# Ledger of designs, part 181: VH-VL binders against q9nrl2r1430to1533

Target 1, 104 residues: q9nrl2r1430to1533
Amino acid sequence: GGVHELSAFEQLVVELVRHDDSWPFLKLVSKIQVPDYYDIIKKPIALNIIREKVNKCEYKLASEFIDDIELMFSNCFEYNPRNTSEAKAGTRLQAFFHIQAQKL
Key: E = the ipSAE of ESMFold2; O = the ipSAE of OpenDDE; V2 = 0.75 times the mean of E and O plus 0.25 times the DockQ between their complexes.

## First folded at step 12 (VH-VL)

Design P2 (framework fv_erenumab; at its last look DockQ between E and O 0.16; V2 from the best seeds 0.00; counts 0 for: pae O 2.5 > 2, placed apart)
Fold by OpenDDE, look of step 12:
Structure P2 (fold): chain C 104 residues (1-104), chain A 121 residues (1-121), chain B 110 residues (1-110)
Amino acid sequence: as target 1 above (104 residues)
Amino acid sequence: QVQLVESGGGVVQPGRSLRLSCAASGFTFSSYAMHWVRQAPGKGLEWVAVISYEGNDKYSVDSVKGRFTISRDNSKNTLFLQMNSLRAEDTAVYYCARIPYYSRATYFDPWGQGTTVTVSS
Amino acid sequence: QSVLTQPPSVSAAPGQKVTISCSGSSSNIGNEYVSWYQQLPGTAPKLLIYENNKRPSGIPDRFSGSKSGTSTTLGITGLQTGDEADYYCATWDDSLDAYVFGGGTKLTVL
């Protein structure tokens, strides 16, 4: 994980955040709005958390960064049935991510 | 105990309307997507419609699109199915069902006991 | 006619093992969790298997589910007379954007 990779991670996070389908992923799920979320999702994560980790250079390998992004999507699909805007947004955003991740 | 109780079924003529209700109890209704599934006499199960937790997303089978509307009142723990322009082929027992967990799982638990809709001239 | 294909009927004697197949495609069983339901005569369906192979509380371990590729199978061992019912598989179909059921299988206990 060199400087170039770090910059690539930063850029990719920016692109993900700016994507129209990023709204379910921008921040952690509220316990108030979804009281049982954290009973189900044991490793919560969101784009703001990932961005922070990137900024702090916590990702030493590209695989670690990719794993967190995939975890984010996995959590979404674990909690949200197919017939939800969240799940559908996640599907589209993940597809976008997979395309962009090939450049890493 | 988690329970679903359907009501509103009856005998109607083609072209008429009917509104089904499903009363939920024993769980946080607003946390679950709810479904309608129907079964014509002597036939198999057919998924009809789903509505998301707060009603923001609705999907239905093609055969009822434009005629049936699924809705919910979370303050009353009630699921609805507004059925307009009823046809003979809509004759069935209508079940309400819940997705039991927040997941990609596509299973229904529990099921109500169903309410019978008969469309005949 | 159903998106998922089941045999119309199966039969066996008490104590025997039966299997009920459910075949689909990559857009449904291939990509999604499968569930199975038991419907006794004159009753509402009851969840029997969820997420391919998990049993809800109260379902005996003689009921099992398995999934391979675009097909799933319900297994019933130690068949009892009370098992006589219709059985349905179900899952989500990505291409139809809908939940889908099999056509149902009537199990007769001889």
Scores: ipSAE 0.169, ipTM 0.762, lowest interface PAE 2.5, mean pLDDT 93
Fold by ESMFold2, look of step 12:
Structure P2 (fold): chain C 104 residues (1-104), chain A 121 residues (1-121), chain B 110 residues (1-110)
Amino acid sequence: as target 1 above (104 residues)
Amino acid sequence: QVQLVESGGGVVQPGRSLRLSCAASGFTFSSYAMHWVRQAPGKGLEWVAVISYEGNDKYSVDSVKGRFTISRDNSKNTLFLQMNSLRAEDTAVYYCARIPYYSRATYFDPWGQGTTVTVSS
Amino acid sequence: QSVLTQPPSVSAAPGQKVTISCSGSSSNIGNEYVSWYQQLPGTAPKLLIYENNKRPSGIPDRFSGSKSGTSTTLGITGLQTGDEADYYCATWDDSLDAYVFGGGTKLTVL
């Protein structure tokens, strides 16, 4: 909703992007790089898309923003086995997100 | 033991066709996208094509687009490369290769032994 | 020219150390995992290093990888005559939407 919430969403996305473990989440997965990804993941989302949605004021509720961030992590865990570098990065970034989100 | 074995190479004249095969064993073939990579004599490696695990999404480099078609038969654990309108510059060893599925994975393991295609008059 | 730049050759005596550089850009090495391949004469490429610095099972620890910025290096210590091969770096390139290989480095063990 308000200006302060939009600024908080933008700041949180910036902090996620700057985190060392953001690398699997910066952009949508390339269909050429991972051709089966979109057969498994039906609601793809990435940090650049979330940031664009913040910039366009497409989040009307904080819960909608949080849902997209959590969807991003759940997609990672659905596609990637637990012991992969991607899933481990997702676990660490999600923990970081939960800490930062308490400040909202 | 994960294995890939190519076959179907040979010597052909320009403008002719060849069909390469790659037999896979030791892993669930239908769960992986599959790739072709080639190497011209004395030259480096060039990525050629990829096909999704179901076979419905295919991509190839521009230099072979419209001439080469990647395909697969998951019931036979076999990858194919149909090569039409062959040119001298297509002369190479052709490798099939797998990329293990992790998001953003960028490594080929394993590689087949390769099959040689020579296009010459 | 290859989008990933490697020196065309490097040489050293048995027992010595060599490094092989691979230079790219922010569209590839800067934001993507790098892998390295060994190709012995007359053989298929073999995975040597994945995810910048990890070794698959069976690769001895005298092979190492590192990445800094848009560059990556392969290190080989305790050089053996059997290490004489071509070495390739590889990664995904986001701007080309394609996998790319370096031009290769021929290692000569004298």
Scores: ipSAE 0.510, ipTM 0.817, lowest interface PAE 1.6, mean pLDDT 90
ESMFold2 (binder alone), look of step 12: mean pLDDT 90; pTM 0.906

Design P3 (framework fv_erenumab; at its last look DockQ between E and O 0.80; V2 from the best seeds 0.62)
Fold by OpenDDE, look of step 12:
Structure P3 (fold): chain C 104 residues (1-104), chain A 121 residues (1-121), chain B 110 residues (1-110)
Amino acid sequence: as target 1 above (104 residues)
Amino acid sequence: QVQLVESGGGVVQPGRSLRLSCAASGFTFSSYAMHWVRQAPGKGLEWVAVISYEGSDKYSVDSVKGRFTISRDNSKNTLFLQMNSLRAEDTAVYYCARKPYYSRGTYFDPWGQGTTVTVSS
Amino acid sequence: QSVLTQPPSVSAAPGQKVTISCSGSSSNIGNEFVSWYQQLPGTAPKLLIYENNKRPSGIPDRFSGSKSGTSTTLGITGLQTGDEADYYCATWDDSLDAYVFGGGTKLTVL
């Protein structure tokens, strides 16, 4: 049910945040630190935003939650070249996510 | 060879204006965010301003807000710093620096050799 | 008064190893990549280390960087007279929304 799903989402977000490769995704990118980021990325999202959405029960379906997580990774790969630390971290974290998401 | 060359420094009285330039060569200038960093005599380094690749985003340190404006002309491979209402504490060597990373990991490489700005009555 | 704290000076004899510390907080070094710069007397800063421990092309492996918690360390082995310079750590500060530098460390080769 919805309550169980919510708990599962919460737990997964916690696990993502605690992961060593979560650092690029913990919060929205600073406009000052990374100029033009938002000119490229039109749907910015981060784990703190996703966590808030979970807490507010904004995800009615697991697919919606998964879509936001995948968007987060998609944004990372769209902006960051493959050889960057961010992209590498994203690759590893996404792999971890895909394993954990099977439990949803 | 990637190179940055600053110019426009000089000696001015408080309240006056200067316009610094930074000529870039050896790389695709329009693909990089650019920064200004300054160093007061005998002091450390202080970040001043950043401008995005195409100039659509500009930010500066609080101490120069409203007085300094960073800009760029990508057609001329040139970075600018318009400095108005100059103060004695603005006295420094001003460096332009490239953000070589298209990522969150901001660092500076290379640096120009700097141009000296002296604000004195 | 700098956001990042460095010792004002360090010294060692040629051939020796020196370390320069840089301490910050969770809002900067704790969460962000650190870079190190060398500034020879009368010259512009030069990038030594980026992303905590990576060396740009042309920087010898005598220079190394490491980060732990809210602190970072620059290591210089096989110290040479030409290493006499000021060294600065730098990183982004999330709370200030600004790039921040350490106060600099003057390295003297005895």
Scores: ipSAE 0.572, ipTM 0.876, lowest interface PAE 0.9, mean pLDDT 94
Fold by ESMFold2, look of step 12:
Parts: C-alpha cells; sequence; structure tokens
Structure P3 (fold): chain C 104 residues (1-104), chain A 121 residues (1-121), chain B 110 residues (1-110)
C-alpha cells in the first residue's frame, strides 16, 4: 500500500529484530547445520528476508506483511517441539508481534 | 540403553579404502541426523560429515569432499562412512555422534566409542 | 588451528575451582548455542553442557557453563582427581558453514 504502511512495516521489523527472542529468526536456517530442515519446511522465511522485502516495496497490503511474519512463526512451531528454547522464543516474540501489529 | 558402536577401522596403505559402520540402538535412529567426528593422534576434534534423518541430504568438510561418503540404512539402524583415496592425514579415531532434533541446539549426544583408522605404509 | 581458542592446559588442587575459557567470534559463539565435552583419558567425548549453561541428566551441578558476548566459560568446582581430562567447547560457525570445536584444554588435578 501507501507510504504510511511502508514506514510502519520497517519500524515493526526493526522492533522484532531488537527483541531478545529474535535469535531463531534473524536469518534462514543453515542447510548444513540442520540438514533435514528444508525437507519439512517448504516456505522458509526469516526477518532479514522480510526486511529486504520491505526495502524493495514488495508488500502491497498489510495482510501480506503479516502473513510472512506469521509464516515465520508457523515454521518455527512446525519444526521445533513446543518445549524447546526455539519454540518458547517463538511464542514470546509472536505475542509481542500481535500487540505491535494492532498499530497497522 | 542409547548406544552407538563403530566398527571397520584398521591399518591401510595410502590410496586404499575403508568403510566404517556405526550400529545404533536404544532410540529411534530414523528420527535423528547423524554425524562423523574424528580426532587425529594427540590432536583435537574435527567435524567430518552429517546426514539428514531420511538420508537425502549429506554434507562433509572440504578436506574429505569427493573422497568420503556418509550414508545410512534406517532399516538396519546403521550409519556408514565410505573412505576412499585415504591419506596419512586421515589417520584418526573416528566417532559417530547423534545430534538432537532442535534447529538451533548444536550439540552431540551420545558419541560412540570410536574406531581407529591408521593410514601408513 | 580452530577458530575457537582455549588455553592448552589448566591445573588446580582437589576441592578447588577452575574455569576454562573458550573465545570465538560473532559468526559462532556470539550467535549460536555452545556445548562442552569432557574426554577422559582413552575414552570418547561426553556431553557436559548444552545450550550454553544446561546440564544433561547425570552431570553434577559442580559443572557449569556461561556465555558472554563471543566468549564462553566452563566452571568446575569441588575438583576431583577423576576430573582430569581434556575439555572441548563446540558450536556452529555460520561463516564456515561447519561445526567447530575448540583446540581442547587439558585439566590436571594435583
Amino acid sequence: as target 1 above (104 residues)
Amino acid sequence: QVQLVESGGGVVQPGRSLRLSCAASGFTFSSYAMHWVRQAPGKGLEWVAVISYEGSDKYSVDSVKGRFTISRDNSKNTLFLQMNSLRAEDTAVYYCARKPYYSRGTYFDPWGQGTTVTVSS
Amino acid sequence: QSVLTQPPSVSAAPGQKVTISCSGSSSNIGNEFVSWYQQLPGTAPKLLIYENNKRPSGIPDRFSGSKSGTSTTLGITGLQTGDEADYYCATWDDSLDAYVFGGGTKLTVL
């Protein structure tokens, strides 16, 4: 959409990156570190990729931006059991995101 | 209970081949990525190779790429390392090791007892 | 040589405390979980610490781990002669696309 939405997307991504629980989401999972990840997760996404899409104005609607952020969390919960440090971080960051997304 | 047992080591001349095996028991082998780690005499640990739990994705360090091939047979709970064109610098104890299923949890537990490969004339 | 730097050796008397340092970079320790391994003479490595500071079952709380910035430390209190071993830190290195181990630290208990 408009200039207002692009500025809001950038601000929200910056706040997510700065959050203490962003560590599982900053960049794509390494295929060598986790060789089975991409057998399970077919639509990988991470904060650095989302930020690049904002910079290139690839989001036309706020819903498209929200969908990518929610996909990021969905991938985390699909791959990682709920009792893991990764899934717990995802739960907390997702809650933070839902609060911030009300501003869009 | 959970156990990894390596076999297939020995003394060979440079340029020859060996195949290492690692027999797994006490856990669902097909649910875990598996690794080989080696330790040259008097030296530290060096990661060698990894294979995904289904066996479809394989990676190894550059120094062995093209010479070593990791594989697995999930029906027999067995991990393999085919080592071709062996060199003196491949002399080491070879350990198999299990990595937990966490995406960012980088640790190995358990390790096998190791099998010794000596490349010497 | 490893990208993770450990002192080659440390020593202390029974009952005392020792720390073993492991120094890396933002491409490894700075962004990744660290693990520590004990290798008793003539044996395979054994997991002591995972996820920077967690102990698997069976590891006594005399063993502790910590991480600050790009460095990690293994602490051992109440030293026993059975603690004489080589100790390795390990993590993932994103720039090398590889698992990396420190060079190892030999602990001598006198």
Scores: ipSAE 0.609, ipTM 0.867, lowest interface PAE 1.4, mean pLDDT 91
ESMFold2 (binder alone), look of step 12: mean pLDDT 94; pTM 0.953
ESMFold2, look of step 13: ipSAE 0.559; ipTM 0.840
ESMFold2 (binder alone), look of step 13: mean pLDDT 94; pTM 0.953
OpenDDE, look of step 13: ipSAE 0.553; ipTM 0.874

Design P4 (framework fv_erenumab; at its last look DockQ between E and O 0.10; V2 from the best seeds 0.00; counts 0 for: pae O 7.8 > 2, placed apart)
Fold by ESMFold2, look of step 12:
Structure P4 (fold): chain C 104 residues (1-104), chain A 121 residues (1-121), chain B 110 residues (1-110)
Amino acid sequence: as target 1 above (104 residues)
Amino acid sequence: QVQLVESGGGVVQPGRSLRLSCAASGFTFSRYAMHWVRQAPGKGLEWVAVISYTGSDKYSVDSVKGRFTISRDNSKNTLFLQMNSLRAEDTAVYYCARIPYYSRGTYFDPWGQGTTVTVSS
Amino acid sequence: QSVLTQPPSVSAAPGQKVTISCSGSSSNIGNEYVSWYQQLPGTAPKLLIYENNKRPSGIPDRFSGSKSGTSTTLGITGLQTGDEADYYCATWDDSLDAYVFGGGTKLTVL
C-alpha cells in the first residue's frame, strides 16, 4: 500500500474508536485485572496498537491491517463466553467494521 | 448453592503469621480467579489480592506485597492467604470473593461471610 | 481518603426514594464498569448492581444503577426498613492497577 490506503486505514480506525462498542478494544487487557487472559490469548492486539502501526506505516498491505482487526475480534470471542457484554460488543463492532471496510 | 467459607482468623501479635483458608462449593472452583477483600473495623472495603484460576499468576495491593501470599489448591476447592509480618493495620474481617469468567470481570459474586484477624500487642 | 467518593450517609422515610452518588475519575469510573454492593449490619457484602445498571437475579427492580462520565448513582425507590445498610460502589482503576471501592454510604430509613 500507498498513501491512499494509509489514509483509509486511519479513517477506519478512527471510526472504530468512536463507535460505542469499542470500549473492550481500546487498549490491551490488564494482566492484573484479568490474570488468566494471557495464558489463553497468545497474540494480543488492541485498537491503540493498530492505530500506532498505521501511524508508523507498518502495514504494507490492506490484508495485514484487516488481519490485525480480525485478530482483535477473534481474541475477544476466544476468551469471552457468548453471553458476556464484551462478546456482544465485539459482535456489533465487527459487523460495523465489515460495513466500513468496504470503503477500502 | 454457591458458597465460600473462610477460616483461620484469630488474635495475634505484630510480626506474627496467620494462614487463612476459603472453602468453595457449588461451582467449578478451578474455572475462576479468586480474590481476598478486607474490611477494617468501622471502615470500608479494600481489595487485597487475586490469583488466576490455575494459580500461575498472583497479584497483591502494595501495602501487603512481600508479606501476604495468595495461593490455591484446585483439587480441594480451597483458596489460601498466607499472612506474614502482620501489622496493626492488617486488623480486619477478611472475605474471599469470586469474579465471573469474562474478560473484564469488575464485580464480586459471591462473597464469603468473612474471618476476623486482629493484630494487637 | 477513598479513590471513589460517596456521601457518608443518606436518609429518607419508608416508601420514598433515595439516590447514592459515587464520584471517580477517568482512570476508573470513566472507562470501567461499576458495581454496587449492599452490606446489611453484621453481614458480608451482597452484589446489587453490575455493569453499571444490571441486576443479578433476586434483586428487585426498585434498585437501579446509572453512570454518566466519571460518576455513578444507585437509586432505591419504595424504601423499606430492611434497606438500612451500608452501600458501596466499586470498579477497576487502571492507574492504580487495582480494584477500588467507595468509602460507603450508610442508608437510614426513618
Scores: ipSAE 0.520, ipTM 0.832, lowest interface PAE 1.6, mean pLDDT 91
Fold by OpenDDE, look of step 12:
Structure P4 (fold): chain C 104 residues (1-104), chain A 121 residues (1-121), chain B 110 residues (1-110)
Amino acid sequence: as target 1 above (104 residues)
Amino acid sequence: QVQLVESGGGVVQPGRSLRLSCAASGFTFSRYAMHWVRQAPGKGLEWVAVISYTGSDKYSVDSVKGRFTISRDNSKNTLFLQMNSLRAEDTAVYYCARIPYYSRGTYFDPWGQGTTVTVSS
Amino acid sequence: QSVLTQPPSVSAAPGQKVTISCSGSSSNIGNEYVSWYQQLPGTAPKLLIYENNKRPSGIPDRFSGSKSGTSTTLGITGLQTGDEADYYCATWDDSLDAYVFGGGTKLTVL
């Protein structure tokens, strides 16, 4: 995880956040709106958290960064049925991520 | 215990309207997508409609589009199916069904016991 | 008429193994997880298999599901008289934006 990789992570997070399908992932799920979410999802994560970790240089390997992004999508698909807007957005965003991640 | 109880079925003439309800209990209703499935007498299962947990997403089978509306009141833990312009071919037992957590696809668990709708002149 | 195709009926004697096939297309079984439902006479359907091959609690391991390509199969071993029922495969169809069922298979225990 060199400086170049960290910059790549930062850029990728920016691209993910700017994506039209990022809305389910921008921040952690609200406990008020979804009281039982955290009973199901044990490792919650969102783009703002990942961004913060990138900024703090917490990712030493690209695989760690990728794992967190994949966790984010995994959580979405674990909690949301496929025919929900969240799941559909997640599917598209994940596809975008996979394309961009090839550059890492 | 997770439970779904349908109601509102009955006998109506063609062209009339009927509103079905599904009362949910034993789980956080507001976080689950819900479906309606129907079964005509002696026939197979036919999917009717789905609504997301917030109600923001709705899908329905083509044969009921423009006539049936799925909705929900999360404050009352109730799913609805407004059926307008009823036809004889709408005659069926109507089931409500929940999509469980950890659903990588779409499946129903549990099902209600169903409410019978009969459309006849 | 059903988007998913099942045999109308299957039969076997108690203790035997039966399989029920369900064939679809790339827009449904090919791309989506499949579930199976059992409907005993005069009752509501019950989830039997979900996500291709998983059993919900309370479903015996003599029930199994498998998926390959655009087809799925329900297997029942150690057939019992109480297994006499209608069985339906089901999944989401991406092209139709709809959930779809098979036509159902009537299982008769001889």
Scores: ipSAE 0.013, ipTM 0.668, lowest interface PAE 7.8, mean pLDDT 91
ESMFold2 (binder alone), look of step 12: mean pLDDT 90; pTM 0.918

Design P5 (framework fv_erenumab; at its last look DockQ between E and O 0.50; V2 from the best seeds 0.00; counts 0 for: pae O 8.2 > 2)
Fold by ESMFold2, look of step 12:
Structure P5 (fold): chain C 104 residues (1-104), chain A 121 residues (1-121), chain B 110 residues (1-110)
Amino acid sequence: as target 1 above (104 residues)
Amino acid sequence: QVQLVESGGGVVQPGRSLRLSCAASGFTFSSYAMHWVRQAPGKGLEWVAVISYEGSDKYSVDSVKGRFTISRDNSKNTLFLQMNSLRAEDTAVYYCARIPYYYRGTYFDPWGQGTTVTVSS
Amino acid sequence: QSVLTQPPSVSAAPGQKVTISCSGSSSNIGDEYVSWYQQLPGTAPKLLIYENNKRPSGIPDRFSGSKSGTSTTLGITGLQTGDEADYYCATWDDSLDAYVFGGGTKLTVL
């Protein structure tokens, strides 16, 4: 909850955005580009949304921030078969996140 | 053998209607969003419309909104394009096409052979 | 006035190499996968390249793709007379909420 935690959330989300494997997660999936996505994924989330929630101080607990990040990866693995470029990028970014999250 | 075959093209007067069909085979049609793409004579390709796998979500390019309606019948493996209030600028070969990827896909594979719509006089 | 800009034509002799450029913006090529299509005279388009640089089964490795920034390039080596066709780049454009194609490039093999 404090300002120190909010700065840490900001720094972590910036590191995720800058990671080479962030490309599937930067913005919400377009309903026109992928019209079936929202029939399958009921709680969509992306890095730009998470970053805005950090900027607006909407995370009260570190667990809420972590839950949104993990939801983002869970959505990726639910929608995309394991061997797709998207799922592979998700696996690598999630591993990076787990390493960086130990700094929280 | 994945295949798409369009039909229903023809020569019509401006203001009239046509309904295009696309018969799909060799894949589970009901598992994919489907698309229409058109090509005016001597010109490039233009994306026209998409429909979700169950048919509940439909989108089209602004130039045809209110005039064209994409639809599908999954029990018959058939995609449709109802074209109303046709204009000379709608003259084109119309292709149906599939996008195989569910997430961030931007490629069409396969394409049908196309059906020609000519709107004249 | 295509959203994606391609040269209208390119040419080279059999056995040579050509590249076909396609320029866009941050709302399309910059952030989205690019695909390339071959359209032989009188036929439907055929997928050559997907996900910027991948080839579907049955496309020989003399066809290649690359992307840098907001531009993409189709490379064709060992040109054959059967490669004479129109070539189109394509991608998603987030600002238009639409798939967009380049204007096409006519390849002449002389």
Scores: ipSAE 0.469, ipTM 0.824, lowest interface PAE 2.0, mean pLDDT 90
Fold by OpenDDE, look of step 12:
Structure P5 (fold): chain C 104 residues (1-104), chain A 121 residues (1-121), chain B 110 residues (1-110)
Amino acid sequence: as target 1 above (104 residues)
Amino acid sequence: QVQLVESGGGVVQPGRSLRLSCAASGFTFSSYAMHWVRQAPGKGLEWVAVISYEGSDKYSVDSVKGRFTISRDNSKNTLFLQMNSLRAEDTAVYYCARIPYYYRGTYFDPWGQGTTVTVSS
Amino acid sequence: QSVLTQPPSVSAAPGQKVTISCSGSSSNIGDEYVSWYQQLPGTAPKLLIYENNKRPSGIPDRFSGSKSGTSTTLGITGLQTGDEADYYCATWDDSLDAYVFGGGTKLTVL
């Protein structure tokens, strides 16, 4: 890289990371802490990975960026029961994302 | 009630081996990663090792690598710590502890009562 | 020697408030949830706080946890004689690929 102007994708990722409900999504799930996670989730992704992709300009379309974010939430809901803190946080963060994504 | 009970501690000479056991009850043992934590006399807590729910992944602190082996038998709800080439600095109370199943940060709950290992000549 | 740094001891009179600090780095406290443990004399550690600020069932609300940056703090209000114990912070360290504990803090009730 180099220094570049903050893109809409970058800004949205920053807002997602700063959100109170971002804690389940900040980085990949630890297989030590969650031993069976990767047996269930085959396409793991997290905000730090998405941020890296943004920084490397890997997203050419907004739809590609949105797909990764939706995958992140999908993984959360696939693994976590609805009554868990993770799922609840995911629900709220996804709602926030959907509002912000309309600006893309 | 969730419970962990350690056993197998004792007094041994340096260079000898000892095998610790941790009997689990009150929860689905095979669904949880399990840990060993030790505490030397008058000292703080030191993480020792972790094993995944099916035993496929193992990690340990550097000071015990090559000497200690963590394992489990899910059919018997039992966690093990094989300790070889014991040293004086391995003298401690050894606790087994459970990590939560879901991704909820890192914490140990519950802890066993501990079993004492003394390595002395 | 511990990866996480705690004061060796703190003290206060009954009814007062005490705080115990735990400082780390970006590879541990900065990126991970922190837990706190109480160890009464001659007993096994007991989970006191998890996920930075959550209390397990049975833990009074006079115990609290907070996290900021690469540090965390345990707060105890309405100090009781029964609170005299050792307290440890703990978290995962990404750089070491290990769980790490603080050195422990001895709380004395005056």
Scores: ipSAE 0.015, ipTM 0.664, lowest interface PAE 8.2, mean pLDDT 91
ESMFold2 (binder alone), look of step 12: mean pLDDT 90; pTM 0.911

